# VH-VL binders against Uncharacterized protein AF_2093, part 6

Target 1, 226 residues: Uncharacterized protein AF_2093, of Archaeoglobus fulgidus (o28187)
Amino acid sequence: MDVEIVEELSKMLAGRKAVTEEEIRRKAIRCALKIMGARLVGIDAELIEDVTCSLIDCPITLKSLHFSEKVKIGDVLFYHPHVIKPEKEDFEQAYFEYKQSKKFLDAFDIMREVTDRFFEGYEAEGRYMRKYTKDGRNYYAFFSTIDDTFEDVDIHLRMVDEVDGDYVVIVPTENELNPFLKFFKQYSEDAKRAGLKIWVVNPDEKTIDPFIGYPKDFRLLKGFKN
Short names: E, the ipSAE of ESMFold2; O, the ipSAE of OpenDDE; V2, 0.75 times the mean of E and O plus 0.25 times the DockQ between their complexes.

## First folded at step 1 (VH-VL)

Design d9 (framework fv_diridavumab; at its last look DockQ between E and O 0.55; V2 from the best seeds 0.00; counts 0 for: pae E 12.1 > 2)
Fold by ESMFold2-Fast, scan of step 1:
Structure d9 (fold): chain C 226 residues (1-226), chain A 122 residues (1-122), chain B 111 residues (1-111)
Amino acid sequence: as target 1 above (226 residues)
Amino acid sequence: EVQLVESGAEVKKPGSSVKVSCKASGGTFSSYTISWVRQAPGQGPEWMGGIIPILGTAKYAPKFQGRVTITADDFAGTVYMELSSLRSEDTAMYYCATDRYSGSYEGYMDVWGKGTTVTVSS
Amino acid sequence: QSVLTQPPSVSAAPGQKVTISCSGSSSNIGNNYVSWYQQLPGTAPKLLIYDNNKRPSGIPDRFSGSKSGTSATLGITGLQTGDEANYYCGTWDSSLTAGWVFGGGTKLTVL
């Protein structure tokens, strides 16, 4: 277990009275990127499980920020601290985060499948930070959402310089266009200047399209809307 | 002390519909699941359905499918039960009840409202 | 018709002990927790026992519950006149007609 990631995630969840495993996992992936960067390749699957289990399966401790108690509401399992009983509003916040997290996690396998198809002929390694290699060239793909990419833009801009190759963030489509428009207005020029790529997967249609940035290798262009 | 406060008595004609409300009130109360249970005069309780307000999901007993609708107004802290196509056998006391400790439809019924009398007559 | 079977009435003298049975099937009592409710005339039902044998805060030790196979039992010792009420068992039915099911009720007379 990486203590630094648990610490960062605990800060992100400070004051929260109810969470779900799905929210913890999604946020653990983001914290792992912030702390580990490209070093995540090949270790991220086990690391994210260890970090997640540290927050919801820890022993009950007074004054703990860990979520050791559980309650099932409908088909959703919520976790909360032993000392604090959540109120309706805490569960509503947790359910909102759950829906966003579940959408990402449910789309993840399809996004990976579509991205693997796009990089047909490349060797692939890693899970949430996935590395594609061919003929000495590397593409690093990190899976996220457009809203999380907006919040984490400083981290993604740094990844472009940190990785040995190209860096792209893969995000799923959203019900509304507004999150993409918000990113475009505030960060599209910074992203373009830095060489950050953001590509959008439609999990229902199993397609991939560029939102920001195109690959330099024109042979990859034929993979869009494929 | 936590309470469930139900709307007042109703007298309805056959073929009409009735909508009963249940408001959560008092202290640090938090309701995860609210069930509707009716009881005809001299008879035992009969479960109609339940709702998990924070998820917006309702489940209905098969006998009432197509006639009952349970909804929640999350901002007002109120749950509603609407029963349509009323018949004389729908004359009963209608209770809302909650399991304060679980959001499961299968949870026990810990806190009960005082009941709303619904009389169906011409 | 009630899915769970209870005797329609039971009676005993003050200070005595009484048991109320509740019989179901594998899809309800056999696979799920049983709760018991006391209903005094003119009042809403009140939770008396949950999870087969647990008492809520405020329910005296005189009341106990148990479950064996597809049947459950409510026990009341040291009977008082204030115990005169209707008693209902309730459980979840996990069959295709999933939902809460209650017994038909048992009227307890203390005299």
Scores: ipSAE 0.012, ipTM 0.536, lowest interface PAE 9.1, mean pLDDT 85
Fold by ESMFold2, look of step 2:
Structure d9 (fold): chain C 226 residues (1-226), chain A 122 residues (1-122), chain B 111 residues (1-111)
Amino acid sequence: as target 1 above (226 residues)
Amino acid sequence: EVQLVESGAEVKKPGSSVKVSCKASGGTFSSYTISWVRQAPGQGPEWMGGIIPILGTAKYAPKFQGRVTITADDFAGTVYMELSSLRSEDTAMYYCATDRYSGSYEGYMDVWGKGTTVTVSS
Amino acid sequence: QSVLTQPPSVSAAPGQKVTISCSGSSSNIGNNYVSWYQQLPGTAPKLLIYDNNKRPSGIPDRFSGSKSGTSATLGITGLQTGDEANYYCGTWDSSLTAGWVFGGGTKLTVL
């Protein structure tokens, strides 16, 4: 497994006193994008599982965080470093992150299914970054949340130029509209100028709609909700 | 060390409601499941339900489902139990109890409050 | 009638040994850990044994617990006058309407 991803993830989680496996997994996927870029298409579930487990069970570098102690609260399993005594605030933060992470991870397969249907007739390859190919045209779809996309905007802007084709970030609907409004206000012009696309999946209705950007292949437009 | 303190004794009329509080201090509040257990004179303990305050989820014994509501104010470190449609058979000592080391309903009850009396009389 | 069955009373002289049984079913004692509680007259219950056979700090080793099948046993040796109390077993019941259950109690008299 890739030591660079574990070290980047450990930097992202620096200072945290309590986490969940779900949060580690969600953030591992983001770190994998940062480190691997377009090569993430070739990555199966095994790498992310190994990275996630390395922070819990067996660190693979001296610079890796190690959340060796576990505490089950209700149906939620929390992890913390051996030396650290988490406070109420630490568990509250971890639970907030857990809810976001679980929502994303539970929706992940549905988002891929909806996106695969949208690209019916395209050859599909990859898991966390899914490449769709037809007639020499490529679309690279990365699955994330709108809040994570806001945090990672510089990475996504880089990806537009890195991929051979179009780059789109697929995000699920949220309970509140504010994260979408925040992204729009801060980054919509930068995203439009760069050609970054962000499309929204409703996992319950299994629909997809544009938030920013449209496909260059206009035959795909009828695949959006009517 | 964790300590549990229930609100004071109450005398209520049949058909009314009672709301008893339980404050927890010391230890890590987020690791606790708070249970409510009552005990009529000469009888064994009877579990009414419990709550995991950090998650805000509650579970109720079937006998009390629909009459009991357990809530938590994580901000104040307080759990509440409200029992409605009171009857004379609800006269009992009411305890809150917690599992300091397991955040699940299935754990043992290692810390108990001193209890508070609810008397239902007409 | 309580879900868990205990003898109503037991008695023994100071220095002697007594055991208190607790009978249940596969959905409670059979599949879940048992705990025991001591209740002195006029006081709240106090945890005595957890996880079938473990003692919290401050509980002397003359208190012991065990579990076999759907039954649990509390053992008390070297009886003292201060041990006179009611003793309750308790566990989680995993049946369809899952919840905590307790025994009806056993009154220990030290004569």
Scores: ipSAE 0.000, ipTM 0.478, lowest interface PAE 12.1, mean pLDDT 86
Fold by OpenDDE, look of step 2:
Structure d9 (fold): chain C 226 residues (1-226), chain A 122 residues (1-122), chain B 111 residues (1-111)
Amino acid sequence: as target 1 above (226 residues)
Amino acid sequence: EVQLVESGAEVKKPGSSVKVSCKASGGTFSSYTISWVRQAPGQGPEWMGGIIPILGTAKYAPKFQGRVTITADDFAGTVYMELSSLRSEDTAMYYCATDRYSGSYEGYMDVWGKGTTVTVSS
Amino acid sequence: QSVLTQPPSVSAAPGQKVTISCSGSSSNIGNNYVSWYQQLPGTAPKLLIYDNNKRPSGIPDRFSGSKSGTSATLGITGLQTGDEANYYCGTWDSSLTAGWVFGGGTKLTVL
């Protein structure tokens, strides 16, 4: 299982010359969803950290990428493969990914907290995917970004059919609406037809709002700010 | 050999702003740390702030926080220092300097520009 | 009123040895690498010593640096007339108001 995730992660990062732990961690979560599906509910932080380490200091397979070299630029630690010298553009790309990843990871616990509050009265389990259960009704919540959700739309549509309940992706607010508009324009109809739900958490205000889809339990609607 | 080319001398009125540029000859700054250091007549050098262009984030000395802005144009291979609300005390030689090796704001300054004279007078 | 303290002036005859001291605190010299800069009259500062005791290419071995505790020292042997200049120590300060700091400078006169 770990090896499969690592291989998938290596494919996702193929061609990259510089990365950060933050980026690896963010993308590891995505790969875990792809490989494990609903089983992700039972997975704790250790697996993601092990997968992250496997690409840097703790290689577990020769079939994976290995970013064995490190270089600190400013306050950010970058990793790159041996015998490869990253160029300026590589570091710029890595830095961009770093910023996006850090923002998501920093908001992660708050998103979970807000979502738990939203599902008040439900039994909850899981970390990266959280299962909420009440009166035989199940909700599966996966935490991501709108951009990653866009890239992984096929996985999320699969998850809607895979889970024995409702499937919702929780994403944080963005500084710009463009990423949301992009998703809406391209996938809103498909998402609605499939029953995919996407809700948006504002980490600063600790609020949650619907972007696509509503809970079947109408009592949950009061949990939305708008 | 890397050389730093700074913009020309400036004469400014109190309350105005000045923007000095620093360009690396023959290339880009890449992962270099670019620092701005000024020196008033008869005094020692004073660090104002620095930037690592590839990151785009600058650090400033507390004394100049809110009054100085350091930016980088990676395409032009140029770093800028803008100082606002100029006073007579801001009259000084302004140097840009680089750390080509440390990749940190905490590094040393191994290459210096020739300096830009900024004179603030009514 | 510089964060790092240097003697205002030192002097010696050609061929002699001089030392220039630089004193700071734990947040600057104590925890960070010290560099030294030479500034000839009418010119920009020039890196003389970095990382406490390392010489850049082109700097003769008669220039040396050392650090102990919260103090640093620049040594110049075989003093030449061309060494007459101002010398500044510098380092990073890791305090809450983090930033680069310089000494007040030492004027070296060759008698």
Scores: ipSAE 0.021, ipTM 0.553, lowest interface PAE 4.8, mean pLDDT 92
ESMFold2 (binder alone), look of step 2: mean pLDDT 88; pTM 0.916

Design s1 (framework fv_tislelizumab; at its last look DockQ between E and O 0.02; V2 from the best seeds 0.00; counts 0 for: pae E 13.2 > 2, placed apart)
Fold by ESMFold2-Fast, scan of step 1:
Structure s1 (fold): chain C 226 residues (1-226), chain A 122 residues (1-122), chain B 107 residues (1-107)
Amino acid sequence: as target 1 above (226 residues)
Amino acid sequence: QVQLQESGPGLVKPSETLSLTCTVSGGSISSYYVHWIRQPPGKGLEWIGVIYYSGSTNYNPSLKSRVTISKDTSKNQVSLKLSSVTAADTAVYYCARDRGYSYGLYYGMDVWGQGTTVTVSS
Amino acid sequence: DIVMTQSPDSLAVSLGERATINCKSSQSVSSYVAWYQQKPGQPPKLLINWASTRESGVPDRFSGSGYGTDFTLTISSLQAEDVAVYYCQQYYSTPYTFGQGTKLEIK
């Protein structure tokens, strides 16, 4: 299981000479969704840690180390393959990915808190793929970014049909509207047709708003005003 | 490709002000940090100061009272003025660029001028 | 100010052999150390950025390592064109400071 995710992640990182733990973790979450689907609920925290530590040296079970060497620049720890010497362009790319990954990971706890509040009265299970259950009804919420949702749209469209219930992708606000406009122009009709929901959390204001798709349950619909 | 070239007087009298110019070609000085470094005959490298793309400066404390770095973006030139010179200021003077603070990283100086020799003598 | 100290001051190495130059900082500079090569009558040339990252066009035989206060430049198989003075430099904090230089000669 983790072997398949490590293989998928390795393909996503093909050609990369420098990476950070944050980038690996963010991308591992996406790869885990692709491979595991709804089966990710309840095992994702442990699985993502195991997959991450299969690629870099961290204090947990190791399976293999693709990025076995490390170097710290400023406050950021970078990892690279033993036989490959990264150049400045590789570290610049790694830092760009680090910033995107850290932004997501830093916002994650607030997004989960806001989403938990929205599903007040539901029983919650899972971490990055979180399942909300009430009276036999299920909502599956996957936490991501709008840019990653753009890249992974086929996976999310598949998830709508795969889950036993409703599926929603929770993303944080961005500094600019362009990533949302890009998604809207390219995929809004496909998303609407498939029933894909994308809701936006503002971590600073602690609000949740629908970008695509409203819940049919009137009680949940009221939650967007909070 | 980016190139830097220093120019100025080869001989300066004690107590006078040394004025040097660094001309940049193949790129805009507004995109880089430009440093001045000097090297006395047979000795090592000494950092004099830097001018940021904004025009703000930072100087070596040992020279701060005597040094001024400025730039003219329209001419793509950076200037160094060092006042009250003595024989200890005799050196080869280099200008060099670094890419600035980019991608959250600081950089070493990747492009250097050929250097201009300055002798302080009566 | 951060003081950069190189060792040795001078080094003679036979062609094809390994040359190792050390650089110590008086306080942690993270990975913000650059290595420069200077040949007589020429300006310094940047070889290594961020303690261990080789600049474009620099031969594979040059490598840098270290973090914090202890840094090393290694030339794995010395060539005749490698005869030069080598300088380490920190750019963690202003004023930027250089080591005193290491003169590398053929034995």
Scores: ipSAE 0.012, ipTM 0.595, lowest interface PAE 9.0, mean pLDDT 88
Fold by OpenDDE, look of step 2:
Structure s1 (fold): chain C 226 residues (1-226), chain A 122 residues (1-122), chain B 107 residues (1-107)
Amino acid sequence: as target 1 above (226 residues)
Amino acid sequence: QVQLQESGPGLVKPSETLSLTCTVSGGSISSYYVHWIRQPPGKGLEWIGVIYYSGSTNYNPSLKSRVTISKDTSKNQVSLKLSSVTAADTAVYYCARDRGYSYGLYYGMDVWGQGTTVTVSS
Amino acid sequence: DIVMTQSPDSLAVSLGERATINCKSSQSVSSYVAWYQQKPGQPPKLLINWASTRESGVPDRFSGSGYGTDFTLTISSLQAEDVAVYYCQQYYSTPYTFGQGTKLEIK
């Protein structure tokens, strides 16, 4: 299972010459969802760390990418393959991914906590995917970004059918509305038809609002700010 | 700046329940994880448990079902209850905050109370 | 539970000399390690987190290193005010666990 995640992650990062641990972690979580589906609820941080390490210092398979070299630029630590020297453009791309990843990872715990409060009275388990249970009703919450959700839309649509309950993707607010508009224009109808829910957490205000879809439990509606 | 202060009885009888309060000033408890840690006389540090933003808790398994941590946001206080105390529970008790937002993990406890001594004795 | 083991238990170092304290975890904790300083009658003070990041206000003479299972706290030039007990701690997973502590004294 770990190898499968590592292979998927290697495919996702194919062609990349420079990366950061933050980017690897962010994308490892996505790959874990793809491979494990609802089983992700039972996964601890250790798996993601192992997968992350596997691409850097702890290779577990020869089929995976190996970013064994370190380069510190400013306050950011970059990794690249031993046989490749990244160019300026590669570092710029890596830095862009770093900023997005850092923002998401820094907000991760807050998103989880806000979601936990939203599901007050529910039993909760899981780290990267949270399962909320009350009176036989289950909600599965996966934490992502709207951009990543856009890229992984097929996985999320699959998850709607796979889980025993409702499936919701929790994403943080963005400085711009463009990413949300992009998703809405292209996938809103498909998402609604499938029953996919996307809710938005504001990490600064610690609030949650619906973007697509509403909880079936109407008592939860009061948990939304708007 | 954020400050924490522990308060409660310094003496508790065996089999009774130890109750402590952590009062936070200079910031909202809703913005931090709050941990409880204790230190027996002349010994090291033992993590008791933590209360999260949501009010959810996580306890040290070694303390089994004896520990309860709760909070009152209106008073900006976090409470610790330890039931069925014995002499082994004699210690200085600390509350400490954790900034707690990195990859779904913790950050380390950067602000501590001064601690309060609790002695379990007949 | 993850066990944190410090070495040595006690250390005497001359003023101006280097002090080195080691910490080993029973399993990999990545970089999720903190170091604390505790002086008599005071609560612990966070010095370093993420294995090597100094907290604000901590002197440059304090440094941390390590990844996985082996970690080190170094005081490059011991000062009189550095006399204390030092603890390592992992926050990789709950329950949090501390090392047994290292008592640092002036020789």
Scores: ipSAE 0.009, ipTM 0.554, lowest interface PAE 8.5, mean pLDDT 90
Fold by ESMFold2, look of step 2:
Structure s1 (fold): chain C 226 residues (1-226), chain A 122 residues (1-122), chain B 107 residues (1-107)
Amino acid sequence: as target 1 above (226 residues)
Amino acid sequence: QVQLQESGPGLVKPSETLSLTCTVSGGSISSYYVHWIRQPPGKGLEWIGVIYYSGSTNYNPSLKSRVTISKDTSKNQVSLKLSSVTAADTAVYYCARDRGYSYGLYYGMDVWGQGTTVTVSS
Amino acid sequence: DIVMTQSPDSLAVSLGERATINCKSSQSVSSYVAWYQQKPGQPPKLLINWASTRESGVPDRFSGSGYGTDFTLTISSLQAEDVAVYYCQQYYSTPYTFGQGTKLEIK
């Protein structure tokens, strides 16, 4: 299991000369979804920690990327492969990814808290994908960003079919509207047709709103801000 | 051109396990959802279950305690096992490809095997 | 389980005339409906996907419509080769379910 996720993550990071641990963690969660699907509900933080350590400490497979070298710039710790010297542009890319990753990771527990409150009365389990159950009806909530959801749209569309119940992607607000407009323009028809739901949490105000799709249980509509 | 072919014993004794294999040619089962469907003599279609890209499965609750669907990617095969069979399990069994969300939004079981008749009798 | 109820159970239509088969679901299934044709001794053949999208190689005389709970398969000009049993199927939620079938014959 660990090996397959590490290998998929290494493909995702292929060609990168500098990364941060935060980026690796964010992307490991995405790879875990791709490999495990709905079984991700049964996974706690240990798997993601193990996968992350494999890429920066000791690879568990010959196909694993290994970012063994450390460079601290300001308060940010970067990693790069042995013998490769990253250029300015490589660190700039890594810093951009770091900011997106840190925003997501810092908001993670808040997004889960808000989503748990939205599903008041449901039994909840899971961490990176949270399953909410009431009266035999299941909702599977996966936490991501809108930009990552854009890149992973095929896997999310597939998940709509694979889960026993409803599937929703929970994403935090962004500083700019453009990522949401880009997704809407390119994929809103596909998402509507498939029944893919994407809901947005504002971590500062602790609110949740629909971007794509509404819950089938209309009693839940009262939990949205708008 | 993708083709599916069911194979397995045509006669199974009550209480035994029905075991069928769906062999896919002209494509890879790693690219498809594969369903199993059955049709009792003179009756309609009953969905048994599906296996997805991740290897996860969903089963008809009416059969869930007795059914297992699995795949062998190296042989390009999907297997159906149905335990503790009775005469009510006599049917034509089909496997079918569903393109899923692989490169486009094309749903539906667009390629079916010819079916294999299974009779449960002592 | 979502019940798919077809009407009529059987239908006789003259060659060249329009045939209409209805399918009603016990709850909303959005557009997650497929239509299949099954001739004697053959497996089902997919005609319509996503309630209204005709599959490649399916003649233009076949069309599907509907959203939510009410769905229709239409054959605009019946041909002799269209004699078959027709099934609707929802794939909105598991278990996926088929209608009971509609037997279409030439009058």
Scores: ipSAE 0.000, ipTM 0.494, lowest interface PAE 13.2, mean pLDDT 86
ESMFold2 (binder alone), look of step 2: mean pLDDT 91; pTM 0.937

Design s10 (framework fv_tislelizumab)
Fold by ESMFold2-Fast, scan of step 1:
Structure s10 (fold): chain C 226 residues (1-226), chain A 122 residues (1-122), chain B 107 residues (1-107)
Amino acid sequence: as target 1 above (226 residues)
Amino acid sequence: QVQLQESGPGLVKPSETLSLTCTVSGGSISDYYWSWIRQPPGKGLEWIGVIYHSGSTNYNPSLKSRVTISKDTSKNQVSLKLSSVTAADTAVYYCARSPYIAARPFYGMDVWGQGTTVTVSS
Amino acid sequence: DIVMTQSPDSLAVSLGERATINCKSSQDISNYVAWYQQKPGQPPKLLINDASNLETGVPDRFSGSGYGTDFTLTISSLQAEDVAVYYCQQYYSLPYTFGQGTKLEIK
């Protein structure tokens, strides 16, 4: 299983000469969902660590040679292949991905906290793929970004059918509305028809708002106060 | 507080298989890396192998053909088997834990058992 | 295999004085070095992780430094309870390897 996820992640990183741990971790989470689906609940924390350590400079049994060297530029630690020195363009690309990934990872704990409060009274299980259960009803929440959800829309649509319950993707606010408008224009009809929910957490205000789909449970509607 | 207790036969005959068990109390073995390390009398430390939280293993190449490390989460135990022992395998055997921390891969071994003495003698 | 070489093999330092133990790796291992203290009849105790990060509960007279191939463990003011064998260990690459140990004693 770890091999299949590493292989998928390697395809996503094809040709890259510089990466960060943050980028690897964010993308590993996405690849793990694609390969494992709902089976991620309860094991995703360990699995993501294994996959991450397979691609960067980690002292583990299946050490990848892809990103075995590291260099720190400013406050950012970059990983690159052995004896390959990235050029300016490679670092610029890696830094761009780093910023997106760090925003997601920095927001993650707050998104989980806000989502846990929204499901007050539910039993919660899992980390990146989190399951909320109450009175025999399940909500499966996957944490991502709206841009990544756009790229992974086919996976998320599949998840709606795969889970035993309702499926929702939790994403943080963006500096601009354009990524949300892009998703709305291209996929809102498909998402609504399939029953995919996308809810937006504002990490600064600690609020949660529906972007696509409202919960079927009227009691949860009280959670969407604005 | 997490505590580790190694147990074994004490004395093993040449050519036999050595079996050791590390029993963990005060915490679960599931979220950690577990290593076996040995120390011959008056000598330094030699790493034998590791079992990861996933159940995957890796061994010191010098011992790989003879070593098996396993874990039983229901019993909260980590085990070591070393086949075809010789006098050179006489040592104190330790089990040790490494934290599994993503942002800081921490492979220093933060908790150690007291060690169990193994003597290989005919 | 990465070879870890400590120097000196043994060191005698007066109480209250600085003790310095060196560890050299056969190749660049970044900062993936741990330091352990082992007293007679006891298991090793982790002192420092990632070359310089002091483990919780370890006295602040202990410090580590280094990067790449050269690493140092320093005890700023030696106390009687610090008499032990000290080991460096790399976890950059498998198999994990330890230095041969440095025996620290009081002059």
Scores: ipSAE 0.000, ipTM 0.405, lowest interface PAE 19.9, mean pLDDT 84

